# Miniprotein binders against q9vhn3, part 15

Target 1, 154 residues: q9vhn3
Amino acid sequence: MDPDDDLVLENEAEEIERLQLPEELKKPIDPEEEDERVARIEFNCSGCEMHEMVHYFGRKPPFALGVIYPEDNYVMRDPFQPPPPRWQSKPEYYIAMGTKCSICSKTVCKDPGCSFYYTASFCLPCGKEELKNWPPEAQARIRKQMSVSQGRQT
Below, E stands for the ipSAE of ESMFold2; O stands for the ipSAE of OpenDDE; V2 stands for 0.75 times the mean of E and O plus 0.25 times the DockQ between their complexes.

## First folded at step 11 (miniprotein)

Design u2 (at its last look DockQ between E and O 0.47; V2 from the best seeds 0.00; counts 0 for: pae O 2.1 > 1.5, pTM O .622 < .8, other shape alone 2.849 > 2.5)
Fold by ESMFold2, look of step 11:
Structure u2 (fold): chain B 154 residues (1-154), chain A 110 residues (1-110)
Amino acid sequence: as target 1 above (154 residues)
Amino acid sequence: SDEDLQKLAEAIKRLLQALREIAEQLERGDKETVEKLLDMLYEIFELVMKIAKETGDPEMLWKIFELIFRIYRLLRELKEMLERGDKEQIRELIERLKKVAESLRELLEE
C-alpha cells in the first residue's frame, strides 16, 4: 500500500482492503510448514521426468537416525504410509532421492541413468567429462557400473 | 555384524521367494500384494541400515541408497499397475524388483 493511493480513495479502510497483500506471499511462516514431517521441498530431476515433494535437504535428516550422508541429499519420508506421530521414536523407511551435481549444481536423482558417484556425485554429462581426468582403473570401473547398473546392458 | 548379515540374507531370500510366487501365479488385482511386499522390505531396510551405519565407505553408502531408491521406484510402479490390472507389466516389474533385491544382497555380503 502506497500513501498516494489513499488520495485516490474516499476512505482509508476501503483503500487498505483494496491493496491487501497476497496471502501466500506475505503471511507469517506456519510452524507446521517448517515441520520436516511435511513434504515442502520440491525435487525435480534434471536427468529424467521425476518430480516429487520431499521432506529434507541436507546431510543429517532428523528422521533418519544414525545416518550422515557425505553430501547434501534430498530425502523423502516413507511415501507408502502416513508419517509416524512426532512423539514416536521408531525407525522409519525413507528414500534418499538425489543430490546436486558437484559440477553444474543441477538436481539429479539416484537412478544410474541420471547420476553416479565417484568421490562426489555427478550428473551423467558432467561425470562423463570429469572421469576422463581420473585414474584409468576408476574410469573403467565407473563406465562398467553405469552400463550394468542401469539394467540396459547390451 | 556377522549375525546381522545372516539375518539379512534370510530376509532377502524370503522376499525373493515371495516375488517368485507372485510372478508364477500372475495375481495382480490386490493392493494387499503391495502391502505384503512393503512389510518385507521394511524388515530388509532395517537390517540394511543397521549394517550401513558400520560402514565408513561413502561409495558403498551411495550404492546402498541407490538400490533402495530403485526399489522405491519399482514398488511405486507396481502399485500403479496392480490398481490398473496390467498383468504383463506387473510380471516385468516383479522381475526387475527381484534383480535389484539380488544386487543389494550381493553388495552387502562383501
Scores: ipSAE 0.679, ipTM 0.815, lowest interface PAE 0.8, mean pLDDT 75
Fold by OpenDDE base, look of step 11:
Structure u2 (fold): chain B 154 residues (1-154), chain A 110 residues (1-110)
Amino acid sequence: as target 1 above (154 residues)
Amino acid sequence: SDEDLQKLAEAIKRLLQALREIAEQLERGDKETVEKLLDMLYEIFELVMKIAKETGDPEMLWKIFELIFRIYRLLRELKEMLERGDKEQIRELIERLKKVAESLRELLEE
């Protein structure tokens, strides 16, 4: 019964215990990541009474993978969706709330009664003035939008 | 792709059907029902975004985002109204939702 056989078995059990990858300590949610989920940007439409807190203002919201806006947009994460698991870089649902008018820089929502788009975003007052400078086809399109938006205020 | 357009059309039809069902069962409308509608809206949104990436027309994208925004806003309002129990306002809001959804369908069929 050679004494050397007993020493080999005890070392394997200790090595297996050492090879247990430390339970990845659930790194405390980086306070910075929790902070990104809080809507901190105030959105106030100059055309209506809409007031919301949103998560992002810019062309490339980080939570909307692959989305690039031609202009800076106010973007809100879906407030009704649970956060995706951290390990899954799943794109979150989001809503583009509005933009700034390209002429007067006032914030406007995407409602047709507040804004329209032709080459750039415009509030209705600024757009009405610029309309005169646009091609007839563009003018007709915007006039149609304005007529539909006014019919709802009645 | 034609396949994505077809899927989008089907998703819009489902949303419209759900809105009709809610209108018929206003007394049973609850927060959960609104959440289901939001899920359907998000499905539409995903399909729209896929199509938008393919078309690259900023004007069309704007229109689509406008309609999605309106639907979302109306659904939020509906959720709030359901919590308050105002049946008449809920009915009016559902009709508005249907109109917006129909507008979205028409836009995507062009």
Scores: ipSAE 0.081, ipTM 0.464, lowest interface PAE 2.0, mean pLDDT 72
ESMFold2 (binder alone), look of step 11: mean pLDDT 74; pTM 0.744

Design v1 (at its last look DockQ between E and O 0.82; V2 from the best seeds 0.75)
Fold by OpenDDE base, look of step 11:
Structure v1 (fold): chain B 154 residues (1-154), chain A 83 residues (1-83)
Amino acid sequence: as target 1 above (154 residues)
Amino acid sequence: SDEDLQKLEEQIERLEQRLQEIQEQLERGDLSTVEKLLDMMYEIFELAMKIAKETGDPEMLYKLFELIFRAYRLLREAKQMEE
């Protein structure tokens, strides 16, 4: 009755090493994906001194789910939120910074002192001329917006 | 419905008023405005997404984008004051 059944303790250590959850291979940040998060489009408002770098110019920002602008917008990713995990395509918050004036094509921010929207975006000078051709209700709305912006600059 | 549209317009006006109040608080040096502005910015954003999905009214959307933009500017100012 030879007792020397050497219980080959099968190397649980090797199984533990295999059960080491593959280190979440932090997929090397695809340099291209990191590159997409860098704001590369210059935004300069012609109505004020605002200068910003933004991520997108167009009608359909790739990070803006379900939003289509009627006109090209300068759009920045929300700078106050941490980037979503790469594995989760979560909709991001974003800031629409501005547009081009539909008449003179100058870039203007969304500030009421720089632009307004009625059927299209206008800088204040161009918009003031176009207002004369609009319905009275639309004129009243835009004039109200302009008055609020002028009261803050004083 | 016309009633729903009016309710949305009233909601937008309330948001604009709240934003103005927060701006005035910031001008008084209230540092708690950062959190308020963030919360408000996201509240406005969620409303914009709702409107985009339900009606797509461009005038309302652009007004909300204006408010988000103004909140963003105030947030930048507030953060600079904390530094």
Scores: ipSAE 0.778, ipTM 0.906, lowest interface PAE 0.5, mean pLDDT 87
Fold by ESMFold2, look of step 11:
Structure v1 (fold): chain B 154 residues (1-154), chain A 83 residues (1-83)
Amino acid sequence: as target 1 above (154 residues)
Amino acid sequence: SDEDLQKLEEQIERLEQRLQEIQEQLERGDLSTVEKLLDMMYEIFELAMKIAKETGDPEMLYKLFELIFRAYRLLREAKQMEE
């Protein structure tokens, strides 16, 4: 395919989405390959009400040059500034919204009331069970972090 | 190295405290801090990139990613309040 055609396909994806045409009338666009600047991946946190359309799910977002996450993350491009031109490879700001829990695979956002990280990301129910097996210093820090966040939300 | 790590941890704690203060101001309906939220989100992001290049410490990186997410969530809430 012609790289210039990829730019045209981005406009077609937005047009289809806004017109709400059935997907069978238009072939799917893969945001990872052809249209990564359009937020087409749905992110729903299982631990709270956070819902957002994001641009990428994986370990190496194309717009975050040189950054590789330790695990798959739902990643959104900076919504507050326009992206740089496509021919210009430079780092962009981005927001890692959340991950899948390493035990149960539920999607959770990065809010400390929904998930936390120690060697891997965990939703609160799975993390509370795994926490029992961790070094005491790690347990104490994470319990303190969770108590402060939940106390303010209560 | 241990002195540098201590300084980074203190910097992260200061950023988290500032973010918490802004959150409390927003809870009182004070929208004057919204522009400070965006600047803070970018400041935290730049620190995360520095740590990724210099140490690659996943624990610190994920903490900074958490703070970036919390700043974003507050920006979204503040934008809805301005309506």
Scores: ipSAE 0.667, ipTM 0.838, lowest interface PAE 0.9, mean pLDDT 76
ESMFold2 (binder alone), look of step 11: mean pLDDT 79; pTM 0.737

Design v2 (at its last look DockQ between E and O 0.80; V2 from the best seeds 0.74)
Fold by ESMFold2, look of step 11:
Structure v2 (fold): chain B 154 residues (1-154), chain A 83 residues (1-83)
Amino acid sequence: as target 1 above (154 residues)
Amino acid sequence: SDEDLQKLEEQIERLEQRLQEIQEQLERGDIDPVEKLLDMMYEIFELAMKIAKETGDPEMLYKLFELIFRAYRLLREAKQMEE
């Protein structure tokens, strides 16, 4: 045994962890499952003041049924209802908070005043430049969406 | 099919219109929208799951994810005002 690998401080947290299985009734202990239930990822929108702690960043959250995002998304589990029991097949609700802009990599929320999606996600500054390269019909649709959102802020 | 896609697009447009109307009501203080926002957020989520299963259309999915986020944001704001 290497002393560096075996160095452990005596504390109640480790003792409680070793004894918690009998006290939890029917809960299986799965480190991966415990990690995914804790919101450890900080989400800060660069386009507004939205901030949250979220549960996952990637394309396929383990708690989401059948959805593969085309891009990495910041995903939060439903804060308004408890998750369904595992033995039930009821889907768990979740919220996709935002993405990274495909051009500048800034983190942006899904609010139309901060980002939009056309073939990829864009923050508004990058998207306004990319929009010029798109078919006229797509340009008109996206500009219409943006004018409604910006009217709210004025 | 084309007819199914058109129906889904129309359904998404109606949901966005409803969300916009609730947002305007909340900003005027004319209604307590919390239960309506919750119901609508879950309705939009169920539609997103249907689209993911049936078509997988990323533009429709991202639009629905946007609407869910907007409902969440309004709900968060409404909860802060209630406290």
Scores: ipSAE 0.657, ipTM 0.826, lowest interface PAE 0.9, mean pLDDT 75
Fold by OpenDDE base, look of step 11:
Structure v2 (fold): chain B 154 residues (1-154), chain A 83 residues (1-83)
Amino acid sequence: as target 1 above (154 residues)
Amino acid sequence: SDEDLQKLEEQIERLEQRLQEIQEQLERGDIDPVEKLLDMMYEIFELAMKIAKETGDPEMLYKLFELIFRAYRLLREAKQMEE
């Protein structure tokens, strides 16, 4: 009659403590990821006094899921939203600031007083010359856009 | 469809008109435009993403990007006036 095998109730509390999901080690903010949120590209509009630092120049911003620009754009992350949590790869809002004129390569912002788009982006001086060669409907559209910008400068 | 395109063009025109109205209100000092401008900026952005997905029409997209940019510029100006 061999005695009391004291079933050492292995301390379920210690197993529960071990099963405490390791505190999600807040992956140290990869200094490189923090660095990607710093705007490092200088944007200067040749048509106005706008100067900004932006995050990207190209056709496919990494933070702009599924958007491909037909031409290289200066793109800034939305400065009015808090950065998404690192664990949430949510698409961010962004602002296309401007581009280069397809004729003279000067940087211009998206303001109607600085540029317009028809098949490509143009600064106003270059666009006014090209406009003469376009279909009447396109000319009318661009002239309407230009008139809206001039009415604000008066 | 051509009808869908026309509806989108009309929607863009309405957004442009609303943005102009907010700008005029800001210039008069009638309202705090920050919330309205943010809402509008995001509304325009969502429409741009929809168009990008459905049609990818560059002219419409660039018009929406222009409007977003204008909204941003107004927001920046409005915030600088609050500081």
Scores: ipSAE 0.779, ipTM 0.905, lowest interface PAE 0.5, mean pLDDT 86
ESMFold2 (binder alone), look of step 11: mean pLDDT 78; pTM 0.725

Design v3 (at its last fold request DockQ between E and O 0.94; V2 from the best seeds 0.78)
Fold by ESMFold2, fold request of step 12:
Structure v3 (fold): chain B 154 residues (1-154), chain A 82 residues (1-82)
Amino acid sequence: as target 1 above (154 residues)
Amino acid sequence: SDEDLQKLEEQIERLEQRLQEIQEQLERGDETVEKLLDMMYEIFELAMKIAKETGDPEMLYKLFELIFRAYRLLREAKQMEE
């Protein structure tokens, strides 16, 4: 009996056994999936100093199962938890950072001091002009929301 | 139903008020980032429920706004503690 030979054989068998069983650490990473997990899209809000690298721009992030945004959104995966293993099909948390204004295409974050949503997303300047075309009740609701946001901006 | 929709709208209002209170508490140094993170996940779970049950884009937009505001506060609070 050679302990070194036994240890090498035992370690090789254990290594092979681990590779053959489901394990998060041993799951091969598909390069295309790895690209979506890399935050390479730059998000800069034109209405404030918000800047972040995000994972997706569009209406249906692959990691946001069952949700389709009504417009293109800049979406970041949850930065406070590691992503689930790819073999687990479970919902992930994510953060919609912002959109492009539907009128001027400027990038704006979700802060009510930078943008608001009524049938589409608008930066504040464009939204204030479009607001005038809406039903009076909708105008009042959005103006009230903007008044609360102005108090926080100052 | 109309009652269920009204209850969801009231729940969203309570969540926004709570987020505002947490923001004020954090500015005074009275609150932990753990409570803020738990709240962000609570708002997210409500957003997924609304997406499944009603799909109301106005409610979803509001909840995504609240999630973003919670994230921003968490980011600032973690930078301060580091």
Scores: ipSAE 0.667, ipTM 0.833, lowest interface PAE 0.9, mean pLDDT 75
Fold by OpenDDE base, fold request of step 12:
Structure v3 (fold): chain B 154 residues (1-154), chain A 82 residues (1-82)
Amino acid sequence: as target 1 above (154 residues)
Amino acid sequence: SDEDLQKLEEQIERLEQRLQEIQEQLERGDETVEKLLDMMYEIFELAMKIAKETGDPEMLYKLFELIFRAYRLLREAKQMEE
């Protein structure tokens, strides 16, 4: 059992340990970048019991490439995908949760039982009043939406 | 074109129907998480396409509504698996 075989094994183990990049070179997530991924905006729908923490409120989410909302939206990053690697600015999926009623400014989710859209977003109570002023075709569309939403609550 | 618009409307209607079918499956206790995820992303891709091509606010609103509904169903499905 030649003594020279033991010296080669010790050197390989030390080289492997040196080539083990310290696991600590997880670049500290810039506290600012970590901070952007934490949902800090409270979303509460006035029409239902939905409560969520979201990432953005406005017309142009920084993680939404090329989308500008006509109204301020509560927007959540996709919670079902792993965060993209820090070095890859990949477009992220996101969920528009809701908005404020254009009349009463109450927060409403995008559920057909809570809100609808015609030129602007409305909660159901405000929208039902405004509906009378809209073209018959628009009225028919919104009435259809309301009928589908009511059938699910029963 | 008006034809292209009609095709998009039909596509949105099909997505809504499929989402309803998945909701019914969820209510029966069938596994739907993967189907819902796939659908949510399919709707999202269509929304991005429409945003780029036409920017029709009504269509976009409807698609984001459907994404939101898919999200709710996903949340419900995951809560049932835990």
Scores: ipSAE 0.793, ipTM 0.911, lowest interface PAE 0.5, mean pLDDT 86
ESMFold2, look of step 11: ipSAE 0.659; ipTM 0.844
ESMFold2 (binder alone), look of step 11: mean pLDDT 84; pTM 0.798
OpenDDE base, look of step 11: ipSAE 0.757; ipTM 0.896
ESMFold2, fold request of step 12: ipSAE 0.657, 0.656; ipTM 0.835, 0.837
ESMFold2 (binder alone), fold request of step 12: mean pLDDT 83, 83, 84; pTM 0.797, 0.793, 0.796
OpenDDE base, fold request of step 12: ipSAE 0.792, 0.791; ipTM 0.910, 0.909

Design v4 (at its last fold request DockQ between E and O 0.52; V2 from the best seeds 0.69)
Fold by ESMFold2, fold request of step 12:
Parts: C-alpha cells; structure tokens; sequence
Structure v4 (fold): chain B 154 residues (1-154), chain A 83 residues (1-83)
C-alpha cells in the first residue's frame, strides 16, 4: 500500500523528535494511570473454562488508541510484552477477551464456540434463537461458523 | 473503494487460514510455532487498527478481534504445556 510507505517516513521523523525532547521524562506518575495497569476485573467465560484477570470493561479502554468498541468488551493488556515506558507515547497491544451476551447478559469469550457477532454479540444459545430472524445469507454464514467451531471444542 | 475492501477481506481470509495452519503445527508440537503465532497475533492487531481508522467496519473488526483472541488462547495453551 503506497500511502502506508509515506506514513512510515513521517513516523520516523516524529520518533526522532520525541527522542530529542526529554520533557516526557519529567511527567509525574498519575495514581490513576498506575491503577490502570493492574488487572482487577474478573473474566469468566460461561461457554468454556476461560478465566483471566483483565484490565478494563467498557467501550473505550484508556490504554487503547483508535478503537471504540460498539459494545462493552472485557479487554486485557498484552501479557506477552512489558508495557511501554511511561515516558514514551507509544500504542500498546491489547486483547478483547469477550463481552456480555446481548440477550441474557452472560459473559462469553470471543471463541466461535462460545459466542458470535451479528450487529451485537450473542452466546450460542441466545444466538441460535435470534439467528432465525436474520437474512438467509447471514444465517448460513453464522451456522457455518458454529459448525466449524464445535469441531474445535473439547 | 470497493477494490480496497475486497483486498482487506481477502487479507482477513488468508490470516484465518494461516492461523488454522499454525494451530495444526502447534498440535504436532513444533517448538518454533509459538514465535510464529505471536508474530501472527500482532500482525492481525495491526490490521485491526488500520481498519478501525479507515472505515470502522464492525463486522471486520470483530472478526479480527476473534482471530486475536484465538491466537492468544493458543499461546496460553502453549505456555501451560511448558511444565
């Protein structure tokens, strides 16, 4: 993609400027910023045995850039790399673990064997009932997803 | 444009196919598969951010979020198998 090549060049110049401006090193630690790095929210999938502590539940995680979820999501910060240094304004990776079913409010992870999305997220039992009201093409796509996912569950 | 959206959809399909291949390699116990899986998870994340900025298409985004989660689950399983 030709536009991405231009952005890379601009991004490199921006990074050089940041390295030459040490003002970011003088920022005090915000107690609420430190609290954001602690995973305090329990995530338990009702469709499988997935269990994790996560950092955020909502539509706009404070540690995320460029994404506003259309519904509340349980979001975990990247567990495989350390967070970026506080003095650097760099985006970090994160994982949307799951959501609450739009019908029954049970918590489900994003595995296709536990939930699926069509205009909203549904656990499999509720989604199977709602799917009957959808256009035939959407029904076929979701049923295919569920069939493949059931072959993966233990 | 319509061709740009088609290219993005094809990219997502290729990523899902690659993830399935990596899952099969991981089940066979190939130790280099974990590094490939981590790289794949980050590649999918970068595509999700690109789509969020350009169109914000929730169907594509949720598919990419699903793929990221599936990669995470596989990485977690690999970590647990290390004894």
Amino acid sequence: as target 1 above (154 residues)
Amino acid sequence: SDEDLQELEEQIERLEQRLQEIQEQLERGDPETVEKLLDMMYEIFELAMKIAKKTGDPEMLYKLFELIFRAYRLLREAKQMEE
Scores: ipSAE 0.688, ipTM 0.841, lowest interface PAE 0.8, mean pLDDT 76
Fold by OpenDDE base, fold request of step 12:
Order: sequence, then C-alpha cells, then structure tokens
Structure v4 (fold): chain B 154 residues (1-154), chain A 83 residues (1-83)
Amino acid sequence: as target 1 above (154 residues)
Amino acid sequence: SDEDLQELEEQIERLEQRLQEIQEQLERGDPETVEKLLDMMYEIFELAMKIAKKTGDPEMLYKLFELIFRAYRLLREAKQMEE
C-alpha cells in the first residue's frame, strides 16, 4: 500500500467534508422576532385568581388584522398553535383576556363572573351600581349573564 | 338587515349552548373534550372575524370574545387534568 494513496484519500475526505455545507443553516431567529413572541405584559384579574402573561395591551393588536377594540384589551397570541413559519405570515389566532373596568380601572377578565359589557366594560361591583341606570332590556340581559356565571366572584 | 342580526344572535346563542355542553362533558371526563374545545374556540373566532368585517357590532364581538375566553379557560383546565 503505497504511502501516496493514503494522502490522496485524506485530502478527498477533507474536501468532501468541506463541500458538505451543513444544510441546516438554521437562520438565526431574528432576536427581534423572538422578542415579539414572548409575552411580557402581566395580566391579573381583580375578580378571580387568574394570572397570565400576555403579548399586547391596547385597542389595535398588531397581530389582529381588521379588529379594533372599543376599549384597551389584554390580548395574547394563541398558545395552542405552533408559530407560523417565518415565510408564511398566517394570521394568528389570539385570545382577548380582559380589560380595565371603565369606572374603577381595575383589571378584569372576560369571564361573566368577573366582568360584563354594556357600552363599556365593567367589573361586577361597579356594573351592579350602573345597571340601575340602564334601560330595562339591558338590565335583563346583564342579569341573565350574571345568573349563568359560576365564575369566582372576589 | 334586522333579519341578519337576528340570525347572528341565534348563532351566538347556539355557540354558547354548545360550549356549555362541552363544559359538562369535561366535568364527566370525556377524553375528546380538548379537541372539541379547540374546534369550538376556532369556530367562534372565525365567526368573530366575519362579524368584525361585516358589521363590527361591539356587543356581538364582545360576546364572541367572551366565549373564546371561556373556551380557553376550559382548555387550560382540561390540560391540567391530563398531566
């Protein structure tokens, strides 16, 4: 076995290893895009023990195309769906978690046991007081909602 | 039209009823409940997007987002029971 044959084989093996560009250039996830997917806003319901981190607080979530809330909402991206592939901006599903009470500004979730909506969002204590001033039809609707809600009242 | 509004209200009522039925199934330990809740959540979401585009009625939209939130809570509870 001539010593020259071993040198040629080693050079070909090194050249083949160099030509195998690792296909998995996982493009580094743009740190900025990763940052937008991390929920950084604390959501605490004053009406129950719900505590969660959410992605947005406001009327116009950037991931909610065509939806404008009448009031500022705490909104999270759908935690049950895998993130859309970077090359396909599929509209993401999202969950509106809650709002601030229009009277007392306490944060409340959308559970019927914690809040209700009539022209604005109310926590149950504030809403019960305001309810007395509303049209009978609105009162009946909200009373029905409160009766069905088994939610934890604080 | 008033007829279209009534139809949408009836659809929302049916969704609320179905969600309640799924909640009762969860309480009974139905193994398919997670899938049903996911499907329901997305069905409600699609209706919300349809309404947002067509009418933007804030009361209807609020109710639909309430139902989505309720479905989400039930999903969390269901998943915790599976762990």
Scores: ipSAE 0.803, ipTM 0.914, lowest interface PAE 0.5, mean pLDDT 86
ESMFold2, look of step 11: ipSAE 0.672; ipTM 0.832
ESMFold2 (binder alone), look of step 11: mean pLDDT 81; pTM 0.754
OpenDDE base, look of step 11: ipSAE 0.782; ipTM 0.906
ESMFold2, fold request of step 12: ipSAE 0.654, 0.678; ipTM 0.823, 0.837
ESMFold2 (binder alone), fold request of step 12: mean pLDDT 81, 81, 81; pTM 0.752, 0.755, 0.752
OpenDDE base, fold request of step 12: ipSAE 0.801, 0.801; ipTM 0.914, 0.914

## First folded at step 12 (miniprotein)

Design a1 (at its last look DockQ between E and O 0.71; V2 from the best seeds 0.71)
Fold by OpenDDE base, look of step 12:
Structure a1 (fold): chain B 154 residues (1-154), chain A 82 residues (1-82)
Amino acid sequence: as target 1 above (154 residues)
Amino acid sequence: SDEDLQKLEEQIERLEQRLQEIQEQLERGDETVEKLLDMMYEIFELAMKIAKETGDPWMLYKLFELIFRAYRLLREAKQMEE
């Protein structure tokens, strides 16, 4: 009488539990997480009439994977990208809207007619003064940028 | 390498030129929403690559500028479709 191999069905329950998507995937979006998707920070460019609501101000946006800004930036989540599925940590696209001038602290957008970057961000008035102190190569780069911005305003 | 940096700078210049061309198309009333979206994401991908490989702040900020400009154009283009 061969001992009935009690196929321990107990392993099927554990396998089913492993195959069950972690209940965490079914958790409703934490209202707090939904709230994080609402842009609550006001962004106003001092150089132009641009006004936007953005999601973050700082160097390390929580939705930006692997990017650290050297300066505090106003950052908006990409409004054109559907939210990633909860189960997929897909990096979200984002838009750096602007920053504060390193000299006068006025908020400026990333438009070359409003700001430029060299070691730090500057509004155009402050940057023009600082430009005189920069290496010729840096000056040339900034002048090129300024020329492109002026060509669009015409 | 210096050569790699130069290649990246050239890529950025090409992106800027392409963005300018798209802007001109938008000004003519040509449909550009899809092109702008693609462009914005292309620039973003390059930014992420540069961030990972070199972390050059100047290049990154230039790309962020381009993304921003693309975004503004996208907003304008979408408003024209409504």
Scores: ipSAE 0.762, ipTM 0.895, lowest interface PAE 0.5, mean pLDDT 85
Fold by ESMFold2, look of step 12:
Order: structure tokens, then sequence, then C-alpha cells
Structure a1 (fold): chain B 154 residues (1-154), chain A 82 residues (1-82)
């Protein structure tokens, strides 16, 4: 009879299975995308009482175009503005909260009283020991920074 | 050039001095939220410029420190307004 009629008969089982099991549009939302929008990473500074839930830990936050951190950072999305819509070319702001000390791995915020950076990030106890091995000019600058960050006292 | 780098370092130092002044204003109870927010975004834009143009980790980490300090002050200021 009809050529199309012969093709339908030969594919009847495959067509019925496809119609009876239309599962392709039931895919759940990608869990990785849900994790990116939820602040599920706990950040606790070991040097002070700073505590926040943050969105990312690593060197290249997916929401932060154009920045690759030299070290793994705890990164929070801007809490003061909603994120820009994806179809807009506006940059998203974010805050690098802190890192892990390169020697002891304790989590420290970016406050100068809790950590400092010279080639790597250090908590104050580890950094004070490590800075003895640095050039004298670098030692002087870091020691000056640390004395100011310890506050104003009379 | 070295002159351009020195200019950027001076700009960063001026931003730190302004942030310290705003912190003192906040401690006196002055309204500072809008100024802090504008400054945090100004520092962020400079950080993006430095990351793109030089990638200097020292200046970049200093700017990240300043952004964090501005955030901490904003958090404190918002709590005082509640």
Amino acid sequence: as target 1 above (154 residues)
Amino acid sequence: SDEDLQKLEEQIERLEQRLQEIQEQLERGDETVEKLLDMMYEIFELAMKIAKETGDPWMLYKLFELIFRAYRLLREAKQMEE
C-alpha cells in the first residue's frame, strides 16, 4: 500500500515505547546550579568571631567572571543587591571573606588582625614565624601593618 | 610602568585612609551606609581593573582586604539601623 504505512508497522514497538515513556522533559534542575545560588558553605574565622554562610570555596567562582584567585578563597555573593539577570552584561559583585592559612590550614578572614598575605596567606601565629625568613624590607612592611591592625590603644 | 604602579599604590592607600575615616564616623554614630556601599563597589571595580591589566597579587589581595573591611562595616552599620 502506502510506503509510510509500511514504515509505521516496522517501528510500532519503538514508537509505543517512546510515547509510553516520555521522560526526557522530566530531568530535574541541575543540583550544581542550585548549590551555586545557595550559601551552604560555613565560614568561621579562627582569628576572630567572623561567621558567615558563603557561596563558594576555590579559586574561580563561577559567578565571578574575570577573576582567578591565587589561592582557594571563601567567596560570598553580594548580599546588598540581587544578582544581575543572566541575560544582562552587568558584572556581579562579590566579597572574598578569607582563606586557609598556608601552613596550618586554619580558616582566617581577610582582616589584618587575623591574616596577611606575602606570596601566600598566613594566620598571624604562622605568619609571625614565617616572616623571619623574608627580606628585611618585607619584614618591616608586614610588621608595621600588623602593629597598626592590633588597634589603637592609649 | 613604574609610575603607573606607584599611582595605583597611592590610590589604594587613599582608599584605605578614606575607609578608616568612615569607620571613625560610624563609631560616632554618623550615617555612613550609602558612602560605605559606594566605596566597596569603587574598590571592587579597581580590583577588577588590576586583575585584568596586571594581575599583581599583592595589590589584588590588599583590595580584597579593603572590600572585606567595607563589608564588615556595612554589616555593623545595618545592625545599628535596626
Scores: ipSAE 0.668, ipTM 0.835, lowest interface PAE 0.9, mean pLDDT 75
ESMFold2 (binder alone), look of step 12: mean pLDDT 84; pTM 0.796

